# Ledger of designs, part 6: VH-VL binders against Adventurous-gliding motility protein Z (aglZ)

Target 1, 119 residues: Adventurous-gliding motility protein Z (aglZ), of Myxococcus xanthus (q1d823r4to122)
Amino acid sequence: RVLIVESEHDFALSMATVLKGAGYQTALAETAADAQRELEKRRPDLVVLRAELKDQSGFVLCGNIKKGKWGQNLKVLLLSSESGVDGLAQHRQTPQAADGYLAIPFEMGELAALSHGIV
Key: E = the ipSAE of ESMFold2; O = the ipSAE of OpenDDE; V2 = 0.75 times the mean of E and O plus 0.25 times the DockQ between their complexes.

## First folded at step 1 (VH-VL)

Design p7 (framework fv_pabinafusp)
Fold by ESMFold2-Fast, scan of step 1:
Structure p7 (fold): chain C 119 residues (1-119), chain A 123 residues (1-123), chain B 112 residues (1-112)
Amino acid sequence: as target 1 above (119 residues)
Amino acid sequence: EVQLVQSGAEVKKPGESLKISCKGSGYSFTSYWLGWVRQMPGKGLEWMGDIYPGDSYTTYSEKFKVQVTISADKSISTAYLQWSSLKASDTAMYYCARGYSDILSGTYPFDYWGQGTLVTVSS
Amino acid sequence: DIVMTQTPLSLSVTPGQPASISCRSSQSLLHSSGYTYLHWYLQKPGQSPQLLIYKVSNRFSGVPDRFSGSGSGTDFTLKISRVEAEDVGVYYCMQGIHLPYTFGQGTKVEIK
């Protein structure tokens, strides 16, 4: 199961469609708060997490996931439109690093391939 | 401020159905888990299961999974515990309690409890 | 299931004297986050349980400082530095790390 945390509804639906086609069950959350509730009610195998959320930075949420009760067992794929490749590379060197990164825009096939590699 | 108010005592016969309630107030009902805990006469506490009212997702103790159904109606901030067919062994005090789980920093305990609903099942 | 064992099962204490209750879990309650999900509750006669201590050593809102919790791994202790009449009741430890959540069998504290 994959939880997609993305405030742009059409983009979230596009990602969900691709991941369903790849054999995953998907759930959607539009905010970090909604993501928190979804995580606590049903543990996913992967969180696809937008860095640019309205209520909290996705980088901060990623750190909370990694230091929390799920630890390394819950995989995070972090997406960013604001951070370049170098910015994402810097985040990879922190204790709160995600398991994968994609800079927006990306090909939907890349999302499916990277998700498969992480899970 | 935070209150959980449970329905009144019930006296039933074996084989009857029953649905008891727990109404939350003074907090965001859909932001917290609500659990049910059984206490048989003169005995300790047993966790039965809980529900996340925002989407009605439930978790159960295996011991209780077949015996009861937990549900919630978020429009009236009320959770329910239901039996399709009561047994004499269901005689107990039933408590509802609010469970908090913050953002992956771990599961919090049951911080606020209802007053309890006494269920007596006798032939 | 994780088994929670409390000792003693009952205590009679003189007002103003200390009391100590032990709780042992059948497996470690330490989570990978570094937190330990061991909580203590008090059920006063005729009342609902109330939270006293959460995550080993944190006092819940309104709980007097005469209550303290300690321990790690599988061995935990609840101490009352000066027992008062209002502290009478049954004390329960609980683990909140693994489903199903489980409670100790309870320790009854009485005034003599």
Scores: ipSAE 0.006, ipTM 0.553, lowest interface PAE 13.4, mean pLDDT 84

Design p8 (framework fv_pabinafusp)
Fold by ESMFold2-Fast, scan of step 1:
Structure p8 (fold): chain C 119 residues (1-119), chain A 123 residues (1-123), chain B 112 residues (1-112)
Amino acid sequence: as target 1 above (119 residues)
Amino acid sequence: EVQLVQSGAEVKKPGESLKISCKGSGYSFTSYWLGWVRQMPGKGLEWMGDIYPGDSYTTYSEKFKVQVTISADKSISTAYLQWSSLKASDTAMYYCARDSTGWYLDYYGMDVWGQGTLVTVSS
Amino acid sequence: DIVMTQTPLSLSVTPGQPASISCRSSQSLLHSSGYTYLHWYLQKPGQSPQLLIYKVSNRFSGVPDRFSGSGSGTDFTLKISRVEAEDVGVYYCMQGIHLPYTFGQGTKVEIK
C-alpha cells in the first residue's frame, strides 16, 4: 500500500496511476497534516513524499516518520524539485534518511522501479 | 479466485484458549489489511480490529483489545484471532474480511469476506 | 466512536416494489480528500456479509443497478428500485473514516 503525499493534484494522480499499474493500492494526501492523519488511521508499506509541501517540509515529515512509532520499518521515497541530486545525496547521509530519493523531473518508470526495490 | 477461507466451528468451555484462522488466496496477502468482525447470535456486526500482514501491524477496537490477539503468518497467507481464556459471552460467529478502507483511489471497504467461524462457549 | 443509526429496523416489501433504508452518523463521514467513507453491506440468510455500495454511491462489482446509494455528511440512503426475492436479508451501513469502524444496527428486508 502506498501513500502519496503531494500538493500538486495532477502530479499526484500521475504517480498514483503509474503505481496502480504496477500493482499497488494508492492513497493521496495533499499536506503533511493529512498524511499524518492517514498514517494514524492506516499504515502503508511506502510513503512517496514531496519535500515541497504547502504546510510543512517533507524532510521534516520524513524525520518524524523515521523517529516515530512507524520507525525504520515504514519505507519513505522522497521527491524534491528544489534540492536537486546533490541536496538529496546530503539528506541520505543523515540519521533520518529516506529509503529512496528522486529529483524532479524524473521518468515515471523510475518511480515504479525504485518503489519495487524498497518495498 | 480471490477467497478467504476460515477454520471450522469450535465448541469450547469457559477458561479454554482458542485460535481460529483465516487463509487468503488469489491475491497479494501482504498488500491488504485483514479485519475481524464479530456477530453475536441474532445481533449485528461489530468490527474487532485488523492486521496488515506485511509487517503484522495491528489495530483494535477498544472493546476487544484486552479480549483477543490478532496475528498473521505471511509465509502461509493466514491470519489468526486468539483468546487466552474464553467466556460464554464470546459465543458468536466470527468473520474475517479483506480491507482497503482509508485509501482514496483504490478504496472498496471490506470487499471479500470469509465464510465465518462459529464459536460456541458453554459449560 | 461514531454511532450509526438505521431506520427502519425491518421492512416487508412486495416483490417489484421499491424499498428505502436510511442511515445517520453521529458525525460527518466526509474526509479532507473529498471522499465520504460510508458503505453498505448485505447479509443474506445463512451467508457472510457482502459489499453492495462503497463511498456513498458506488456500486461494487456484480451489484445490480436497481441498488443505489445517496447522501452526504451524516445522512445517507440506500434504495432498491424493484425488490427481488434474492434481495432479502439484513442491510448494514458502515463508516470507514475513523477507527473503530462502526456498523448500523441493521435493517431486515423481507418479502411479504
Scores: ipSAE 0.007, ipTM 0.589, lowest interface PAE 10.8, mean pLDDT 85

Design p9 (framework fv_pabinafusp; at its last look DockQ between E and O 0.58; V2 from the best seeds 0.00; counts 0 for: pae E 6.4 > 2)
Fold by ESMFold2-Fast, scan of step 1:
Structure p9 (fold): chain C 119 residues (1-119), chain A 124 residues (1-124), chain B 112 residues (1-112)
Amino acid sequence: as target 1 above (119 residues)
Amino acid sequence: EVQLVQSGAEVKKPGESLKISCKGSGYSFTSYWLGWVRQMPGKGLEWMGDIYPGDSYTTYSEKFKVQVTISADKSISTAYLQWSSLKASDTAMYYCARELYYESSGTYLPFDYWGQGTLVTVSS
Amino acid sequence: DIVMTQTPLSLSVTPGQPASISCRSSQSLLHSSGYTYLHWYLQKPGQSPQLLIYKVSNRFSGVPDRFSGSGSGTDFTLKISRVEAEDVGVYYCMQGIHLPYTFGQGTKVEIK
C-alpha cells in the first residue's frame, strides 16, 4: 500500500492513478499532519512524500519517520521541486535519508519504476 | 436496522484460551472498521484495537497488542477477539463497535453502533 | 497518548435543571481539514455506550435537542438544557484524531 503526501490535488491524483495501474492500493494526504494520522491508522509499505507541503517540510517528516517506530520497515520516496537534483543528492548523505528521490518535474514512469525498486 | 450481536458471557480459569465474537448485520460489514473496547468492573472505557474486515488489517493499542488477537471473517460478517492465556485481570465487559474511516474522502464517523457486550469472568 | 480529562466526575441534578460537563484534551483535536475529532457517549446503567454527539457539536440520529456540544482545540463542553430521568448514566468524551483512541474517565449524572 502507498500513502501519497502531496498538497496539489491534481498532481496527487495523477500519481495515485499511475501507482494503482502498477498494482498498488493508494491513500492520499494533503498535509504532514494528515499523513501522520494515516500512518497511525493504517501503515503503508511506501510513503511518496512531497518536500514542499503546506504545514511543514517533507524533509522534516521524512526524518521523523526514519527516526521513529516505523523507521526501518517504512520506505520513503521524497519528491522536491525546490531542491533540485543536487539538493536531493545532499540529503541522501544524511542519517535521515529517504529510500528514493525524484526531482520535479519527472515522468510518471519514473515514479512507478522507483516505487517497485523500493518496496 | 444496524445491529452488532456479541457472543454470550464466559466464565474461565487463568491460563485458558478464549475467543469471543461480534456479528454485524443491517449494513455493509466491509465498509466499516470494527473496534473492541474493554470496561473493567466499575471502571471506564479503554480502546483495545480495531480491524478493517475488507482486508483484515488490524491496529492495536500498545497496551493490548501482546495480550489479544483481533480477527474477522467477512463471509459471515463476524469479528473476533481472542486470548491465548487468560489472566484474572482480563475480567471485564468487552464491547464491539463500528467506525467509519474513509481515507480518500476524509469522511469519519466515530463508534456509532455498539454490541450488547460480552462479560468475561476469569477466576480460579 | 492523548489524555482526556473530564470535570466533574459526578453530578447530581434536580429534574428539569441544566447540566454541564467539561472535557479537556492534552493536545489539540483539530485536524487540518477543519474538523475536530471530539465525541460524546452516554452509558446508561446496565447498557452499552451510545453515541450522543460527534465532531464537537453534531447530534447523532435520535438524540434529543436538549443535548448540545461546543468547544474547540483542547476545551469542550457537553450541555443538557433540561435533565430528564432517562439521562441518568455515565458520560464519556472521546478523541478520534490519533491512535490509540482515548476516553475521558467519565462523569456520572444522577437525579437528586
Scores: ipSAE 0.308, ipTM 0.795, lowest interface PAE 4.0, mean pLDDT 88
Fold by OpenDDE, look of step 2:
Structure p9 (fold): chain C 119 residues (1-119), chain A 124 residues (1-124), chain B 112 residues (1-112)
Amino acid sequence: as target 1 above (119 residues)
Amino acid sequence: EVQLVQSGAEVKKPGESLKISCKGSGYSFTSYWLGWVRQMPGKGLEWMGDIYPGDSYTTYSEKFKVQVTISADKSISTAYLQWSSLKASDTAMYYCARELYYESSGTYLPFDYWGQGTLVTVSS
Amino acid sequence: DIVMTQTPLSLSVTPGQPASISCRSSQSLLHSSGYTYLHWYLQKPGQSPQLLIYKVSNRFSGVPDRFSGSGSGTDFTLKISRVEAEDVGVYYCMQGIHLPYTFGQGTKVEIK
């Protein structure tokens, strides 16, 4: 199961389509708050997490996830736009780093491949 | 200049409640984790837990999880450590320390700045 | 929890002489990112701890170059090439890779 945290609805659906095609079940969250609520309900195998969220930085959310009850056992793939690429590079140096990073724009095949490599 | 200023020394009796504070300045308070570290008299350092003031997400050492509560008021750049019922064994120096997430340079600096410490003495 | 073990627990050094402190962790402190999250702190008498070395070998701002850190995996060393009076205090290693963060017992460095 994959939780997609993405505020852009169409983009989230596109990613969901790709991941479903790759054999994953998907759930969507539009905000960090939604994501946190979802994580409380059920544990996914992978969180595909946009860094640019409306209510909170995805970087921060990733850190919180990794420090949380699921810890490092919950896999996270962080996505960020080009303006956030430096953030990705910085975040990956932290103890609470994501398990993968992907810059937007990206090929959907790359999303599937990275997800498959993580979980 | 980054500064963490803690509240003054406390002298308490067992059973009393206590809330000590740590005020940050010179940086974005909501962008850095803030941890609490205990140092019992003549002993080493013990990480108790930390909080991300941006959303008040908190983590605890299992040893301290049910013993204390960590909170923050980001409107005044202040973090708190509190006890509902103090014990004599809580006598110690308590430090707050900033935990850097990352800098623009990509540098990670855990506990790069420390408060001056708050001495808590609990005795009958 | 990761156990951090320092040796020695106390060290008396003649000014100008070198000092070496060892820190061993019960498990590897190497993160998947390639960084190793072993840090050193100094607590001078009557003061708060202060960051000395981060991620094994990086000196924090303002730290003299007579301080150096090395090691990998589970074995780490802090070295002072020429101990000065201002170096007196208790040195702590700390792992920052897994919660809870844990410190070594501390090594008290004194001047002879």
Scores: ipSAE 0.291, ipTM 0.820, lowest interface PAE 2.3, mean pLDDT 92
Fold by ESMFold2, look of step 2:
Structure p9 (fold): chain C 119 residues (1-119), chain A 124 residues (1-124), chain B 112 residues (1-112)
Amino acid sequence: as target 1 above (119 residues)
Amino acid sequence: EVQLVQSGAEVKKPGESLKISCKGSGYSFTSYWLGWVRQMPGKGLEWMGDIYPGDSYTTYSEKFKVQVTISADKSISTAYLQWSSLKASDTAMYYCARELYYESSGTYLPFDYWGQGTLVTVSS
Amino acid sequence: DIVMTQTPLSLSVTPGQPASISCRSSQSLLHSSGYTYLHWYLQKPGQSPQLLIYKVSNRFSGVPDRFSGSGSGTDFTLKISRVEAEDVGVYYCMQGIHLPYTFGQGTKVEIK
């Protein structure tokens, strides 16, 4: 199961379609708060997480996940359109690093491949 | 210039409460985790826990989780370490230190700036 | 909890001579990111600790190049190539991967 955290609804649905086609069950959250409610309900195998969220930075949510707020070893794939490759590289150097990173724009094949390799 | 300024030394009796402070300046206080470190007299350093002042999420060392409360008031850029009932064994130097984990443009720098320390003495 | 063991616990060094401090962790400090989160701090007499080296070998801003860090896995070393009077104090290693974060016992460096 994959939890997709993305504020842009059409983009979230596009990612969900790709991951469903790859055999995953998906759930959607548009905000960090919605994502936290979903995490409390049912722990996913992977969180596909947008850094640019309405209410809280996805980098902060990733850090809370990796600090163990919802259990240890929860997998995260972080996406960003604004941080660029340098910003993602900086976050990767922290102990709260995600398990994978994609800079937007990316090919949907990359999403499926990285998700598969992480899970 | 990044600064962390802690409240002054305290002399207390067992059973009394205490709240010590750490005020940050020269940086975005809400963008960094801030940790507390204990140094017992003549001993080394012990991480107690930390807080992300942006949303007040805290983590604790299990050793200290029941003994202290970590909090922050972001409106005055201040973090706190608090005891409801002090013990003589709480006699120590307490430091706050900045943890750079989530700064989008910053390099990871663990405990790159420290407060001057607050000496807490608990005795009859 | 990860135990960090420093050796020696004290050093007396003639000015201008090298010093070497070892730090061993009870578990690997390699993170899934590919980085190793082992850090070194100096606490000078009467002062707060200060960051020297982060992620094994990276010198913090303003730290002289006579300080160097090395190691991998569970075994790490801080070297001072030529000890100066300002280097006196207690050196601590720290792991920043596994909660709770833990420090070594400290190594006191003095001038002979």
Scores: ipSAE 0.101, ipTM 0.731, lowest interface PAE 6.4, mean pLDDT 87
ESMFold2 (binder alone), look of step 2: mean pLDDT 92; pTM 0.947

Design t1 (framework fv_trastuzumab)
Fold by ESMFold2-Fast, scan of step 1:
Structure t1 (fold): chain C 119 residues (1-119), chain A 122 residues (1-122), chain B 107 residues (1-107)
Amino acid sequence: as target 1 above (119 residues)
Amino acid sequence: EVQLVESGGGLVQPGGSLRLSCAASGFTFSSYYIHWVRQAPGKGLEWVARIYPSGGYTRYADSVKGRFTISADTSKNTAYLQMNSLRAEDTAVYYCARGRTYFSGSWYFDLWGQGTLVTVSS
Amino acid sequence: DIQMTQSPSSLSASVGDRVTITCRASQSISSYVAWYQQKPGKAPKLLIYAASSLQSGVPSRFSGSRSGTDFTLTISSLQPEDFATYYCQQSYSTPYTFGQGTKVEIK
């Protein structure tokens, strides 16, 4: 089960379609607040998390997930259009690191492959 | 008819401000990225800023960060570019363009406005 | 920032000629390249997106191709209405950057 946290509707739907085709069940949240509600409702195996959310940084939400009750059992794949490859490599070195990173733009096949490797 | 129409250009002194408008019609405005692209007289194209109107996401070129602000009013189907602390090198025709995506959010501009001229001179 | 370098800066060609314009990216950008045509005093017009996809309504004499970080726009048989400046653009990452342009003058 994958929770996709992405406020850009068409992008979220494209990712959901790709991940469903790869055999995952998907749920969508467009804000960090919506994501928190989905996490309380039902634990996913993977959160695909946009860094650039309108209500809160996805980096902050990633840190909250990693420090929270699920710890390493809940995987996070962090997506960023702003940080680029080098910025994401830097975040990977922090205690709040995600399990995977994709710089936007990326090919949808890479999303599917990386999600498989994380879960 | 699907179109974008710019307005608000004009002559302004260095250090001054202008607000450009981009009025959209004939398509679902909130579903597309809106970009500003400028072109100095006799020069090439330079991407300036973009917004996703539904979410308010913005990105800027380094040359305008801190001086320009892009915004959108989905009730009026209009995007804006607020330009502050204008410099002579900001002199250009400013185009509004609609962003189409392919693959993971990459943009190409399939619809452009006619452009509005901004001249910054003393 | 990703630099897009176009060549040539300008060219003159006769009606019926095959014209090629090349654009080189300073780093790998997959196929995230578009090509635009701009006539004097007008807004740019999209010709090609995703390196090789022809925009609806654009004549089939226009085509795009990719080889690594090299991108080519081809006009198979130049027409009088093709007098214009042509620009490549990368959309792989922000800021989106354009080539410096190629002016095509028909003789």
Scores: ipSAE 0.016, ipTM 0.588, lowest interface PAE 6.3, mean pLDDT 87

Design t10 (framework fv_trastuzumab)
Fold by ESMFold2-Fast, scan of step 1:
Structure t10 (fold): chain C 119 residues (1-119), chain A 122 residues (1-122), chain B 107 residues (1-107)
Amino acid sequence: as target 1 above (119 residues)
Amino acid sequence: EVQLVESGGGLVQPGGSLRLSCAASGFTFSDYYIHWVRQAPGKGLEWVARISSSGSYTRYADSVKGRFTISADTSKNTAYLQMNSLRAEDTAVYYCAREGYEYTWEGYFDYWGQGTLVTVSS
Amino acid sequence: DIQMTQSPSSLSASVGDRVTITCRASQDISSYVAWYQQKPGKAPKLLIYAASSLQSGVPSRFSGSRSGTDFTLTISSLQPEDFATYYCQQYDSYPLTFGQGTKVEIK
C-alpha cells in the first residue's frame, strides 16, 4: 500500500502506474494537508513524498511522520526537483531522515526498485 | 445513502453572478475531492473545477479561471461554486460530483448530484 | 489538452444485441478512462473505471477494454434499461476531458 503525495497530477499518475504494475495498491494526495488526512484514514507501507508541495514543505511533513505515531513503521521516499543530490545527502544525515531519496528527473524503474528495497 | 444535492441555479443576465451549493450527506465529506461538471443543453460534459478533501487546494478549467471560485465548508458538508462575470456560454446544468477514492485510481466520479440549471440570457 | 474522440455519435440496436462503443485518446493515457451512462433528464452514472474495472452494482453485461489509445465499452446483451447516452472520460491529465457521447437508441 503506497500513498503518493504529488501536486503534479500526470506525474503522480505515472508513478502510480509503475507502482501498481509492480503489485502495489496506490492512493494519491495533492497536498500535505490531504496526505495527513489520508494517513489518518489508513496507514500505508510507504509514502512517496514530493518535497515541493503547494501548501508546505515535504521535508516538514517527513519530519512530522518520523516523529509521530507511525515513525518506525511507516517508510518515506522523498522526491525533490529543487534539492540536488548534495542537498538530499545532507537531509539523509538528519534525525528525521527519509528511508529513500530520488532527485527529479529520475527513471521510473528507479522508483520501483527503491520502493521494493524500502518495503 | 450517498447523496449530493445542488441548489442555487436560475436565470441571470450576462455579467451577473450566482452561487451554487452542493450539500453532501451519507459519507464523510472531508475524505473526498469534490468537482463541478457542467453540461450545456443538448451537449456533452465539461469539467469545471475541483476542491481537495482538505478544502485548501483548487483547480479550474481555463474557460472559468478568474471568474469562478470553488470553496467548501466542511462543518456544513457543503461545497460552493461562486460564478462571476457570467456569459451566455456558461448556460448549462451544473453537476456536483464526488471523486472516487479508497486506495484506487483517482479522477473518475462515483456519485453525482441531480444537477442545477444555470441560464445566462438577456 | 487530451482529446477523447468517441464513435459512433449514435446507434440503433435491439434488445439482446451486442453493442460496442469506442473512444480514442489523442495521446497515451495508460488505462485512466472511465465510462458513464446518462438517461434523459438524469445525472451520469459511473459504469467502468481504470478502463476495465466494473463499478460495484453495475450489471456484468457491461465491460471495458483497452488497446493502446483505443478504449471500448461493450454491452453483451442490450436490455431495455440500457437505452441511454454513454460518455468516456480520461483522468490521466488535467483538465479532465470527456468524449462527445454516443446515443444508444431502440431500433
Scores: ipSAE 0.007, ipTM 0.615, lowest interface PAE 9.4, mean pLDDT 86

Design t11 (framework fv_trastuzumab)
Fold by ESMFold2-Fast, scan of step 1:
Structure t11 (fold): chain C 119 residues (1-119), chain A 125 residues (1-125), chain B 107 residues (1-107)
Amino acid sequence: as target 1 above (119 residues)
Amino acid sequence: EVQLVESGGGLVQPGGSLRLSCAASGFTFSDYYIHWVRQAPGKGLEWVARISSSGSYTRYADSVKGRFTISADTSKNTAYLQMNSLRAEDTAVYYCARGLTYTIDSSGRTYFDYWGQGTLVTVSS
Amino acid sequence: DIQMTQSPSSLSASVGDRVTITCRASQDISSYVAWYQQKPGKAPKLLIYAASSLQSGVPSRFSGSRSGTDFTLTISSLQPEDFATYYCQQYDSYPLTFGQGTKVEIK
């Protein structure tokens, strides 16, 4: 089960389609607030989390997840369009590091492969 | 271990020049912004300048713009602050600090997770 | 420039006291605030970033919070090693700016 947190609806649907094709059940959230509500309702195995959300940084939400009760058992795949590979490498060195990172743009096959590797 | 070591401070007359060095070790130098932050004796902290991790984007406080130049030599893991046309109000301990950002964007938002020991610059009038 | 105004400028406290330091930004800076501790003759040390995230290795008695443009650093039970000057810093936009500092002194 995968929660996709992404404000661009078409991109979120594309990711959901790929992940459903890979055998995952998916849920969508457009904001960090919606994501937190979904997490409280039911814990997914993976959160695919956009760094650039309109209500809160995805990096901040990632840190909150990792320092919360689910930190060790809830996997986070962080996506960013503003942070390049170097910026994501920097975040990977922090205590709030995600389990995987993808710089936008990426190939949808990379999303499926990385999700499989960390779940 | 992460270390930043400053050098090059000293006593100069107004109008003089000094070059500060910040030698970095224990991390990949080119992955971080490097900043200079100064502190006048008995006063608070003032941000002076920064250079981006790529070395291609610099920023300066208005008080030093046109007089100070920040640069980096990634092969030596060293950042430099060239200070020209020094004034009495430039008297301060100068700290080199590693910039870490939770989000990376064109503005280079950053806070400082590691600082050097500081080097004292005294400009007498 | 974004101004960061700290209150109080100094305070006297005893070991075991709860200490609260406030910093007010002159405009909305989201949560882009860090807090530093500085002891005499030493470089500042990072305590808190992103307004409320505790830096690794920093004791849990330190915490940060945000309410609009007001930011608070709290030390829940002051220890002898906590007597120092504390600075807030905004990093929303350049130039990066610091508060004027709050000196926490022995009562």
Scores: ipSAE 0.000, ipTM 0.539, lowest interface PAE 13.0, mean pLDDT 84

